# Miniprotein binders against p40896, part 10

Target 1, 331 residues: p40896
Amino acid sequence: MLMPKSVALLRIRYTLEAALARGFTTVRDCGGAEGFLKAEIRQGSLNGPRLITCGHAISQTGGHGDLRSGALPASAFDSCSCHFGQVGVVADGVPECYKAAREEFRRGADFIKIMGGGGVASPTDKISNKQFCDDEIKALVDVANSYHTYVTAHAYTAEAIQNCIKLGVKGIEHGNLLDERTAELMAELGCYLTPTLVTYKVMGSDQFSAFLGPENSRKNTEVLYKGIDAMKIAQKKKVKICFGSDLLGPLYGYQTQEFRIRGKVQTTQEILLSATVTPAEMNGLGDKLGQIKPGFIADLLMMKSNPLDDITILDEPESNILFVMKEGRIY

## First folded at step 21 (miniprotein)

Design BB4
Fold by ESMFold2, look of step 21:
Structure BB4 (fold): chain B 331 residues (1-331), chain A 108 residues (1-108)
Amino acid sequence: as target 1 above (331 residues)
Amino acid sequence: SKWLDGIIGDVMVYVELPEPTTDLEEIKEKLRKLAEELAKKLKEKGLEAKEVAVVVIEDGRITIVGSVTLEKPTNDAEEIYKEAKELLEKLYDGRPVKYIFVAVSDLE
């Protein structure tokens, strides 16, 4: 749906307010959230989580972040005013990668997101596709290092993950086809994994599977089954694991189901750490956020009962959160 | 970009209601407008569809999903609306609705 910019901003407001109400006081966005949203939230013009943003995800032509239909003209890839702006930008070759990454930092990005492998929802790629050449990834990492931050990569397969982390990528989003050797490398290199199992569970549910195209349905089925096993491998090999959901638009309310899914492979303490301490450390905020300690920012949830006893109460926030405090303010 | 095209269907439209509703007639009115918009998009592309789907969402959780495969392709707004309405009537259980989607697939 084409929508005026003013209407798109009202929909962004709802999404941000709802995420805060579900207890997410800080959110890392891996594509689409513009830097100006951070200022609006800090000013109090928008109620929402603290945002850690990459601006646009960077993709090659035909890669996962290239959401142009194979049949659509190039103008169809333009930012949609109805949503969090343009999800990805296209850069081919080292000079374009330098420019794309620098542009995102100029616009307020905190880190760089790249597409290191194919995806489920993209019209032109396959899960098995390798994205970017080595020199392109190195260029993106070099820019991020010059800004004292990091690159994180969308990647599913062991090959794509290894290629990225060997070139200096710090984080892997999804990683559903991770193998044991790759997990060992991630742990050795100090890399972070952010599994996002809820998005594949929702897309594979009886309610949604009828709407997926055949190719997307096949890709989704392949990654859903293997994602739980990959997280078990990552846990065994002591990979640093962060909490993520990777949900689009009207599906965003399902984000809390990730807590329930994680309960099948992690202890309640491990799940809570993955949503608090570990992502704060990944983003250089470990001395300010993620723990209740003197001098830390007052981000708190008051719960009806103890999530250490039952992690699933976090998947029922309307019933179990009494208040959400962000920076000392009740919401 | 149509960020939900690869998830719900090949072409889709949606509306967010200002407040959740349980009024089935209000929901049907929105379906009609969505069907009109969807038919317009198909006609502009010179396409017809053999699959019509409806999704209804409460606060980011899916409550109603249904689809039907047609015997003949269509880009007619009233036919799309009829199929979407029948799916809704069959599946709606009275819970509040915040988002309504109509999508089409199997394009020719």
Scores: ipSAE 0.000, ipTM 0.270, lowest interface PAE 13.6, mean pLDDT 77
Fold by OpenDDE base, last read:
Structure BB4 (fold): chain B 331 residues (1-331), chain A 108 residues (1-108)
Amino acid sequence: as target 1 above (331 residues)
Amino acid sequence: SKWLDGIIGDVMVYVELPEPTTDLEEIKEKLRKLAEELAKKLKEKGLEAKEVAVVVIEDGRITIVGSVTLEKPTNDAEEIYKEAKELLEKLYDGRPVKYIFVAVSDLE
């Protein structure tokens, strides 16, 4: 589903407040959130989770972040900035990759997101595509490293994942088609996997399946059922796993269903770690966030029941959360 | 153990102080009230505390986290208070206190 940037901005306050109310005190955005939002949240102009942002996901021409119709020439989209570029920017070649990454950092990005493989919700790529040349990925990684941060990649296939992580990419978003060898390599390299199972579940549902065209629906179906297997493999190989949802617009309300889905393949403790300690570590906040320890940021959920007994209570925040504390403030 | 690993207690109560305080007597009084509330909740649930945990928050940061195993299970407010108080006295470093959380567990 595509949503105009203008519509997203109009809903941003509600979206942020709702995410916080669901218990998310920190959220990493992997494409679309502008850097100014972080300042507004810190200043109290917006109430929401602490944001970690990448700005625009960087993609090759015709890649997952290039949402332009393949039926039209590039010139047809020159005036259509309202529909494109909210999530992704296109960069081809090392110089453009340098520029794109630097621009995101200039605009306040905390990390870089790239499209390392084909996607579901893109019109012109195949899910099996390996995206970017090695020198392009290396260029993006080099820039991120110069800012002492990481690159994460959208990638589904074992090939795309391996290609990215061998070149220094530290995160993989989705990873639904990873194999055991890939998981082993991810664990060895200390790469973080962020599964987003709920997005596929929701998009594949009767209620929302109409938002996908035929080809996207096919791709969604493919990754939906493989995602749970990928989680099992990743868990078995001790890959560092983060919590993720990858929902858009009206679908944000389903974020907490990821807890329920993961309950099928992870222990409650593993799920909780994936939503606290592990993502904090990934983002260089492991000494400040994600634990109830002296000196840590006071991000807390006061709950009516113990999530260790039943992880699904985190999927019912409206009935189970008494309050959310972020940085010592109750919301 | 769920103690000191991000999830605390089977029964938890808290207080927000109107203003951050360094007054130990005020803090102790709050602890007493929390212990009384805990004791009441325990009795209502038919539980006895085997461990007591205290979490203290200053402003934006967690300042104190600690727990103690009780010599014997109890739902007595004074006994809970005693243990919480001793734990606080041991760990308190004089920084302002805004929130006090006290939790108990019936875990063996």
Scores: ipSAE 0.494, ipTM 0.807, lowest interface PAE 0.9, mean pLDDT 89
Fold by OpenDDE base, last read:
Structure BB4 (fold): chain B 331 residues (1-331), chain A 108 residues (1-108)
Amino acid sequence: as target 1 above (331 residues)
Amino acid sequence: SKWLDGIIGDVMVYVELPEPTTDLEEIKEKLRKLAEELAKKLKEKGLEAKEVAVVVIEDGRITIVGSVTLEKPTNDAEEIYKEAKELLEKLYDGRPVKYIFVAVSDLE
């Protein structure tokens, strides 16, 4: 459902303020956030985490970024500027991929997000679908490289993941159905995995049973139980892992539950690194962000308890965070 | 350090200076007060510090980070102050100080 731009902006303000209050000083958006928000946050007109944005996720026709019903004609793309921007854009073929990626960079993207496989929330694709041809992915990677940044891909299956990373994709979002061979290859190539376990848990709960339609609910169930196993495999093979949540709409407030879920698979130290050092490195900020060292940005959480003793305290920020410092300012 | 690069301390206190300062004596005075607060918290929790860490912030950037392992565990304010002071004197580079954080750990 497309939201009016005016309403969307008000909700964005709330979402960003709430994320900061929950202890997130930097957030990477992998589809939908417009580049102008970064300037507003830097200038102080908007309080929120530092944003790293890709603009629209780039998808093939009928891919995970194409949310049109199969009953709608090809012309049924909403081009109205009165609604908040779509999460995805459609690009088919090398020339369109060049144009789409260049347009996102023109609009202020820091990196490119692509749909490399099928997803849960899209109505017309299957999770098992491999998305984009090799030449299309290569085209997107080539453009991103020319801007000295990376491509990350939505991909669940081993096939989709391998296809992307062999073509120069540096990040994999989700990866719930990866196998040992895929994880080995990811580690070898220095690819970053960003699991998003909480989104599946929350969407599959009784409280939000109506959030997904029948087809999406089935897909959600398929990946929910595999995500933990994928995390174990990734850890075993020493894949670089980032923190992610990928919560949509009203579910955004549950983002800290990812800490609790990961506590079943990762050590506290591994989880903390995935939420600080590793994502900073992925985004070219490894020498500036994510550590308490001289010369680094002063992003700090002052807490009532030690997260090294119990990582679940980060899932209770209201009771455990005394304050959030971002770039030397207390909020 | 016994802590991760991004996470320090079992017990931590801080002070924000009204104005950034380069006056080392003023900074030391603030450290003394922080050490007293830490000592109080340690005693209340029945803990002893085994390591002391100091973090200093100037204008949005971390400028000083250091830690020292104590010769013996302590919850004494003067001992904590002594170690924090010596660490600060060693690491201070003369840049203005806006925030001072002092943390202690009882980790083995």
Scores: ipSAE 0.474, ipTM 0.798, lowest interface PAE 1.0, mean pLDDT 89
Fold by OpenDDE base, last read:
Parts: structure tokens; C-alpha cells; sequence
Structure BB4 (fold): chain B 331 residues (1-331), chain A 108 residues (1-108)
């Protein structure tokens, strides 16, 4: 979403503060958050979750990260520096992929996000599209490896997922159309799946469906009903699963509904692990975050009731969280 | 123990010390008050503690985590204090204490 920088910054502040208040002490951004936000949070000038960022999601021309209208030539979309919050950057070919990934790292990225397949919210691609050539993905992976970090990919289909993970991609975002064979391969390779079921549920609702154009609405419907099944398959095959929401704009407040949705396919323990231990491990922070152990960072939620008894209480943070502690400070 | 996985629930109380302290007697005094509060909450809920856990925070980091299974379920403040105190004495390493959390579980 493109908006004036001033407005964007105000919304970002609110979003980060609200996320922390809802109990998220660490958040991974998979496209759009700039590195300066991390600095502001660390120094205390901005209150919010600890951020793990990739900068811009890297996409091919016409890919999921390319939100340009297909009706206009590329020259019609010259980037204006007056807008903030662009999710993606376009890179075609190995040299551009090198440059794009290196630029994100230069600006403080912790990992790389790529669009490995078609998406819901993009106007010019199909969900069935495999995006990037093998050499492009390999280039992105090689750069990330040189920085001792990982690549995660947006991918829905079994084909797109398999293509990415065989080339060294370590994370899959969404994965709504994975099959059993793909899940087995993910488990074997130790890949991390981050389902984002709530985004589809919310976007498909009567209240918010109007935000999607006809094509995007169709695509959303396709992946919405497959996501639960994909989650079940992934769980059955013991894929490493992280917690995710992938909500944009006015929808940020619905992030906790992911707990409720997942309660239908995971145990409460599995859900909690997906929101603590597993994502910490994915991000190389397994020895510092996600557990209550000596030497770990003191990120704690004080709650009125035990989420192990009912995971849905985490979808009602206003009534169930007494306070949030982040790095030993109560907020 | 479920405590070590970073998931603590059931009944929990805490105290924030105005200033970090290394005074074990002060820490024990705070612990006693926490035990009393826990006992009260347990009684109100009609529960008995089967396990007691203590978490201590210094400055931004968790420094002590420990739990003990009780020989007998209890909602008595003195019994909870005794177990928590013994656990603390065993685990305390002399570093400053800013927060003390005490949790109890009604599950084994």
C-alpha cells in the first residue's frame, strides 16, 4: 500500500504498539519494514515488538511482489520517494538478484524474502505460476548464505514449494496448496512453514471482501479452504511450523485470530511452540528467545488464565493479558 | 517440566522490586508475600498446588528458573513458601534480583 510517508509512519507506530499490547514481543516482517524501525525500537524511541526484517520482498517482473498494473508500461510506474510502505522490489536475472539481496542486507535485513510463486493480492500473476528461474533463486540463496542467514519464499503450490526448497530456500510462507509429498520433503529438509490462515479468513469475510478486486477475491477463495487442509498435512508430516498472520493495512488487529483458527488443527502446545520456540530457532535465536530459561531474554506474558487449557484466550488479549514484558521491561 | 518450555500457566504472582537487590533476606520476605497471595488465589479458585515454580529476572534476562513437585497438594501459604524458599536457596547465585515470579500448577 502506497501512502504519504507521514501518514505511514503514524500508522506504523500504532501498529507496532498495538502488536506489543496484544502479546507479540517479537515480530518477523516479510516485506516492507525498513531497518530504521529496528533501531528506533532498540533505543526506545518507538515502542513495539523486536523486529526481524527482510526489507523488500524480492520478485520477478509480473510476480507477486510487482503490484504494477498490467495495462500500463513500466515507465508509467517510476518510483516516487514520497511514498512509504512498498512491500516488494523487482529483480530479473542473476545480477539484479544479487544486487537486490545485497541492498536489503546493506540496509539491515536479517533474512531475504522472495516471491517463489503467484499470490492473492497481486493483479498480474496466477496462483499456479512458478516465479523466478532456478538460477535466480540460487543466486538469492547464495547471497543469503554468504550473510549466514536464510531465504524464505512466498509459495502456495506444491510445485512452487518444491522448486524453492530444492534450491536451498529454508522457509515457506503460506503453503496453502501443499500436498503430502511436499510436506514430507519439507520435513526431510528441515524447512519451516509459516501458515497465515487468518489473512484469508478476514479478506474473505463480508466485511472486508470488497477490498479485493474480482480476480484477487477468486484467488483468495481458492486458497482459503485449502489452508486448513494444508496445515493438517504439514502437522501430520511433522513439518516445522511457525506462527504467522500476514495482515495488511486496517487488518492488523486481527492477528490473534490465527490462534483460534489453528486450534482446529493443532494442539495448544503445538500452537504455542509455533509462536515461541520454532520461530526463534528459524531465526537463529533459539538460545536467546522463545523459552523461559536461564540466560534467555525476559519476554513474558502474564495472563489471567492458562492458554494450554483454551488457546482462544490468546485471541482475546484485552481481557486475558495482564501485562507484557519485553526484555525485562513491563509495558 | 512444562515450565522449561517457556509455557507457564495456572496461577502466578509476581513482585517487582523498586531496586535490584542481592539481599537474600529481602528476597525471602518478598517470596513469603507471594506465597500468601498464591494461597489466597488457590483457595478462591478451589485449587491445590501440585507444583511450584520460581522465575527470577535480573536486567532484561531470565536468571533463575526452577520447579518442584510437591509431596502433597496444598493451598497453604506456609507450605508453598517453604518449597519456594528451598528452591530459591538452591538456585540463587547472588546476582541482583529485579523480578520474582512464583507459579503453581494444579496438574502433575
Amino acid sequence: as target 1 above (331 residues)
Amino acid sequence: SKWLDGIIGDVMVYVELPEPTTDLEEIKEKLRKLAEELAKKLKEKGLEAKEVAVVVIEDGRITIVGSVTLEKPTNDAEEIYKEAKELLEKLYDGRPVKYIFVAVSDLE
Scores: ipSAE 0.485, ipTM 0.800, lowest interface PAE 1.0, mean pLDDT 89

Design BB4
Fold by OpenDDE base, fold request of step 25:
Structure BB4 (fold): chain B 331 residues (1-331), chain A 108 residues (1-108)
Amino acid sequence: as target 1 above (331 residues)
Amino acid sequence: SKWLDGIIGDVMVYVELPEPTTDLEEIKEKLRKLAEELAKKLKEKGLEAKEVAVVVIEDGRITIVGSVTLEKPTNDAEEIYKEAKELLEKLYDGRPVKYIFVAVSDLE
């Protein structure tokens, strides 16, 4: 939801500080974070995780990034820079896809995010929708390649995932409805899966179920129970897996519950690698981030107990983290 | 090393130096104090160290990482210091030191 820039900036400050305090020293934003935030964090005027950003997620008209109700006219799409919190932009056709991706890079994006399938929190699409035509996805991939980086896609279904990765998309966000064949193909192509199980759990809970309208609630239910199975399949097929949460608004504080949820499917070692080494490699930072080695950036957590013994301690950072070090500074 | 990539330690202690230093004697003195603290924690937990690791941080970057398996499990401060010191002397390259971390493991 869009809000006044002043209010949004206050909220983002808190969100970033809180994420850092929870032990996240680097965060990848897959839609909404503007490039200037990275500069502010680097210079120390804003405390937070190191940000890897895509700017706006790129979507087709009526896609997951288009949050307009079906009753609104085409002119209702507001791309005004006076508001903060816009997640997506709309691009239809190859020329618009070129322009949209190039604009995100012009504004300082590190990678491109696309909506490759339907979503839960969008009113006019179905989860089963395959979004973008092949030439549009290829156009987006080609631009990203020219900047020596990757495209990641929001996609739930096996069809949408396969369509994206066959066209050169290197990341899949969510993937809750993937099958064994899709997982095999992802592993073969070296694609990265970023599950976000906690968002569905929290949104489906009694406490926050009212956050979703009836239709979105139905969609959420469809993917909630499939996410764990998708993780099992992906793990079995040796897909590269990254840590993700994809929480919105007041739900950001629940991001660490992803550790607890994944503990049912992955080993502690696998989970920790998904939150350190693997995402560093995905983002071209494998030689300087995500490991305790000479020459690497000094991002460290000092904890009261060993997470290898119990991964759930990472879901209680306030009790278990003594301090967070980011780039040699203790916060 | 028994630790995973990116993760170290069963029992950890650290010191922040007031100013970055290249004085090896100062660094060794800090290391001695850390060993004493580790020994105390081990005794309190009823543990013995089987491996000692040292991590040294400069200004924002990790400069030294190393570990050694002990011949005999120990919770003695002097023995821990000896092993940590030897490891440091082997790995130290003369760059300024801001943080020193020492970790021990009871894993074989």
Scores: ipSAE 0.469, ipTM 0.793, lowest interface PAE 1.0, mean pLDDT 89
Fold by ESMFold2, last read:
Structure BB4 (fold): chain B 331 residues (1-331), chain A 108 residues (1-108)
Amino acid sequence: as target 1 above (331 residues)
Amino acid sequence: SKWLDGIIGDVMVYVELPEPTTDLEEIKEKLRKLAEELAKKLKEKGLEAKEVAVVVIEDGRITIVGSVTLEKPTNDAEEIYKEAKELLEKLYDGRPVKYIFVAVSDLE
């Protein structure tokens, strides 16, 4: 039917199959994945992880998810976890925020993703910015609550994080400039942090650093070095930590390097919980996924050795995974 | 190794039945063969185990999970089979079985 869509679907199929083969039986996508992909995976038409989706990330005009300007390729540079198509929509003011969030739920979203602060690769904002007014964030949270789910927010700085979580945002993506006071507040409010250290390591590598340009390269460097410290703070303050990579397109294959990076600052048990129990809890699936218990969905990895002894075997899936089982089927 | 609810066993074996079964005799025969394979793996590594676990899967769901801590470590197939069989008999409720996993941990 449509040539560009058929090509895009082939690329998406490869990405999904590869993620499943790397051991990810469930993936939360923070922008771009539509409801039809969930249906096709459930029905067996595509092999891939179970998808938890937000549809489009919601941004203010000129915010991080507003990609209307600049020379940066949308497919190569995005701070959210998306892999295809349009990643974001713009909403300004309370009525537009209501409508944008409701539209994503109408299209099958499981949660709402917002841009609560500036980004590294955005052409129009500073990493230090907070984004949206309080009434806009509250509107988005109110809609998500009415659908019995949550809002998660892209945010780097302590100020942006605090503003979001005080207004009822449940999750923070990235959080690289988190301070101790903010981590204490996150823990008190029961909020979730999803660090994404691998994306900054990859974007800072020789192969990719030239794509950022000087200012974005400086922004990327700042968040890379701060992100390890932020994770140590979050762990010390007992913030609920989820596993994430924030990689796009062909870079998605680097996602398992996040296990290795986290191994330098978290225990193996902490890392494994962040990729299983904690995200299942965040998404209301704690009674179905993330553990080997009667009645749970049969999502299992058979490993050559125990990752509790060496977490880095998860960064070498081709050598260390004997099979991947999702919903009782070996892939 | 410490047990997490998301990790079971340091050494394990499994079988996929061609069709789901409720034939307890067939299931026990599969357990015996799995225990023999586990014992062989432990002996090849010069190890003994102090925990034995069984996991059963059918229809996309985990239906049985059970484990037992032994008083003494073992790598003997008959001892592993006995413990796995007792776990299965205690936990089995008549539902079909498609996959059987037997695992051991607390290795020394």
Scores: ipSAE 0.579, ipTM 0.836, lowest interface PAE 1.4, mean pLDDT 81
Fold by OpenDDE base, fold request of step 25:
Structure BB4 (fold): chain B 331 residues (1-331), chain A 108 residues (1-108)
Amino acid sequence: as target 1 above (331 residues)
Amino acid sequence: SKWLDGIIGDVMVYVELPEPTTDLEEIKEKLRKLAEELAKKLKEKGLEAKEVAVVVIEDGRITIVGSVTLEKPTNDAEEIYKEAKELLEKLYDGRPVKYIFVAVSDLE
């Protein structure tokens, strides 16, 4: 959501520090975080997890990244540089897709995020919508390839997922409505799935049910119940699975509940791998992060108890983490 | 080994050195103190170590990871130290040491 940059930076500091304190030493942002934050964290101006960023998610007009009401004219856009917190940018056609992706890389993106299908928290699209034409997705993939990195897509349906991955997209965010055939194809192509089950659980709760409007709430309910099944299917078909949360604004504090939710469909070891080795590999850091081995970056959690005995202790970091070490420094 | 996979310890202790050091005797002294602390914790918990692991960290990097299965389970500080020291002597490459972690497991 849009706010003045000055206010946003204060909140970002808190959010980053809190994420690190919860045990996340590296975080991938799939929309909204600007590239300069990485430099500030490296320099020590901000204390937080190492960031891997895409900048803005790239969307078509009326896509999941376009939050304008259908009643607003085409001119009703907020592109003011004084604001922060916009998740997406709009690009229509191959030339605009080239420009949008190149702009994100210019601004320090590590990868590209696209809206490949309809979403929950957007007013004018349907979950069943396939977003972008083939030439547009290909254009975005081609640009990412020129930077030797990947495209990941927001996609729920089997159709949207298959469309993206056949065109060279290497990651799928969410994937709640995937089927067995789609999961098989993902595994064959070496595509990464990042489920985000906790966001649907929290937004669907009584406490936060008003966070979404009526239509978005309906969409949320639809994907919530399918998400667990999607995880089971993906696990069965040996899809590479990453840890994700996709929480917005005041909901960031619930990040660790993803461990508890995944405990229903994954073993403790599988969950830990999804939060260490697999995402490191996805981001080209498999030789540096995610393992306690000679030559690796010293990212460690010192814990009071063994998470292998009970994965839910990772959902209670305040009582179970003694300290977090990132790159050999204790925070 | 579960240690090499990053699954370390039923009981773990560590020390941060004030300054990074290459002095092996200083490192060994710190290791002895860690072994004593581990032995105390093991006794308090009614546990015996079956495996000992050592992790050494330099400036932001893991430099040493090693483990050894003990001939017999123990909660004795000198026995833990002996095994940890031998691992360190075998694996230490002369790089500065900032952190030393020693972990033990009661699993074979």
Scores: ipSAE 0.453, ipTM 0.786, lowest interface PAE 1.1, mean pLDDT 89
Fold by ESMFold2, fold request of step 25:
Structure BB4 (fold): chain B 331 residues (1-331), chain A 108 residues (1-108)
Amino acid sequence: as target 1 above (331 residues)
Amino acid sequence: SKWLDGIIGDVMVYVELPEPTTDLEEIKEKLRKLAEELAKKLKEKGLEAKEVAVVVIEDGRITIVGSVTLEKPTNDAEEIYKEAKELLEKLYDGRPVKYIFVAVSDLE
């Protein structure tokens, strides 16, 4: 989507303010949030959560992050495109992977996001397809390591997950078809899993499901149910689990329902750790964020009641959050 | 957004407004442009549709969802707009609008 920076800023403002108001004082964005937003939030020009961003997700030609029409060559899209609002970038081969990752870091990325497998929403890929060759993934990991950070990967299937983590990928986004062997490997390698189940629950709801075709409805249902089971497996095998939702997507208003879904699988303590301590650790901020301790950054929620007693109060933030503090300032 | 493309209907277009609006005339103008884009896509593929759907999102939540099945297939922008507009007018509750989606399905 082509738009001036001023129009893009106006459009994202409501999403950022809503996320902060719902109690998210730090958000890790896995694609779409431009680096200038970090500066605007830091300077106070925008009210919003602290952003940890990958810039653009990196995909192979025809992969999950390749948003070009299947009817056009990749080069033609770059030359004739009237759409500047691309979420991802395409890189094929080791040299392009080096360059793409370095370019994201140059633009202010905190980590690298790759598409390690297909998804349900991409027009050209299948959920089961592995994406990138091994040397390409290793190249992306090598660049991230040189910047003292990490690669996280979009991946659903056990095969795609195993391929990524064996090559040094630190995080897995979604992971809905995770099996026990793969979870054991993730735990052994110290990898992080960030499930995002609320989107699939909304897509499968009575309100929304009528608009899916039969095959997409079946795929969505399979992914949702197996995602719940994957979280149970991950918890049992002591995989490090982070809280995740689609905070910048069109359905961000459903983001807190992820707390309620996770309450069916995790204890309240496990859920709270997944939204605070664990993601702070993943991003090298464990000594600064995620806990209420002297010397930590003053990011605080004052709640009407204790979420350890009832996690669902986090899914009702207007009724239960008395105030949100970020960096010592109440919003 | 990319992740809704291909999930709602067989062909879909959408717009994100820079600020939420309650101005029904502004919303209808956006809806007309979306119908024109849909019609163009259908004609380029040599297809017609028998179902038109509208989805509206504000504050990250779906506020309007509706569809209608047509008596005969169409790829005409004015017919698509007419059906989408009637759905919107029937279902609109006065709340701000941030995203407007128009989709078609049951393609022939």
Scores: ipSAE 0.035, ipTM 0.556, lowest interface PAE 6.2, mean pLDDT 78

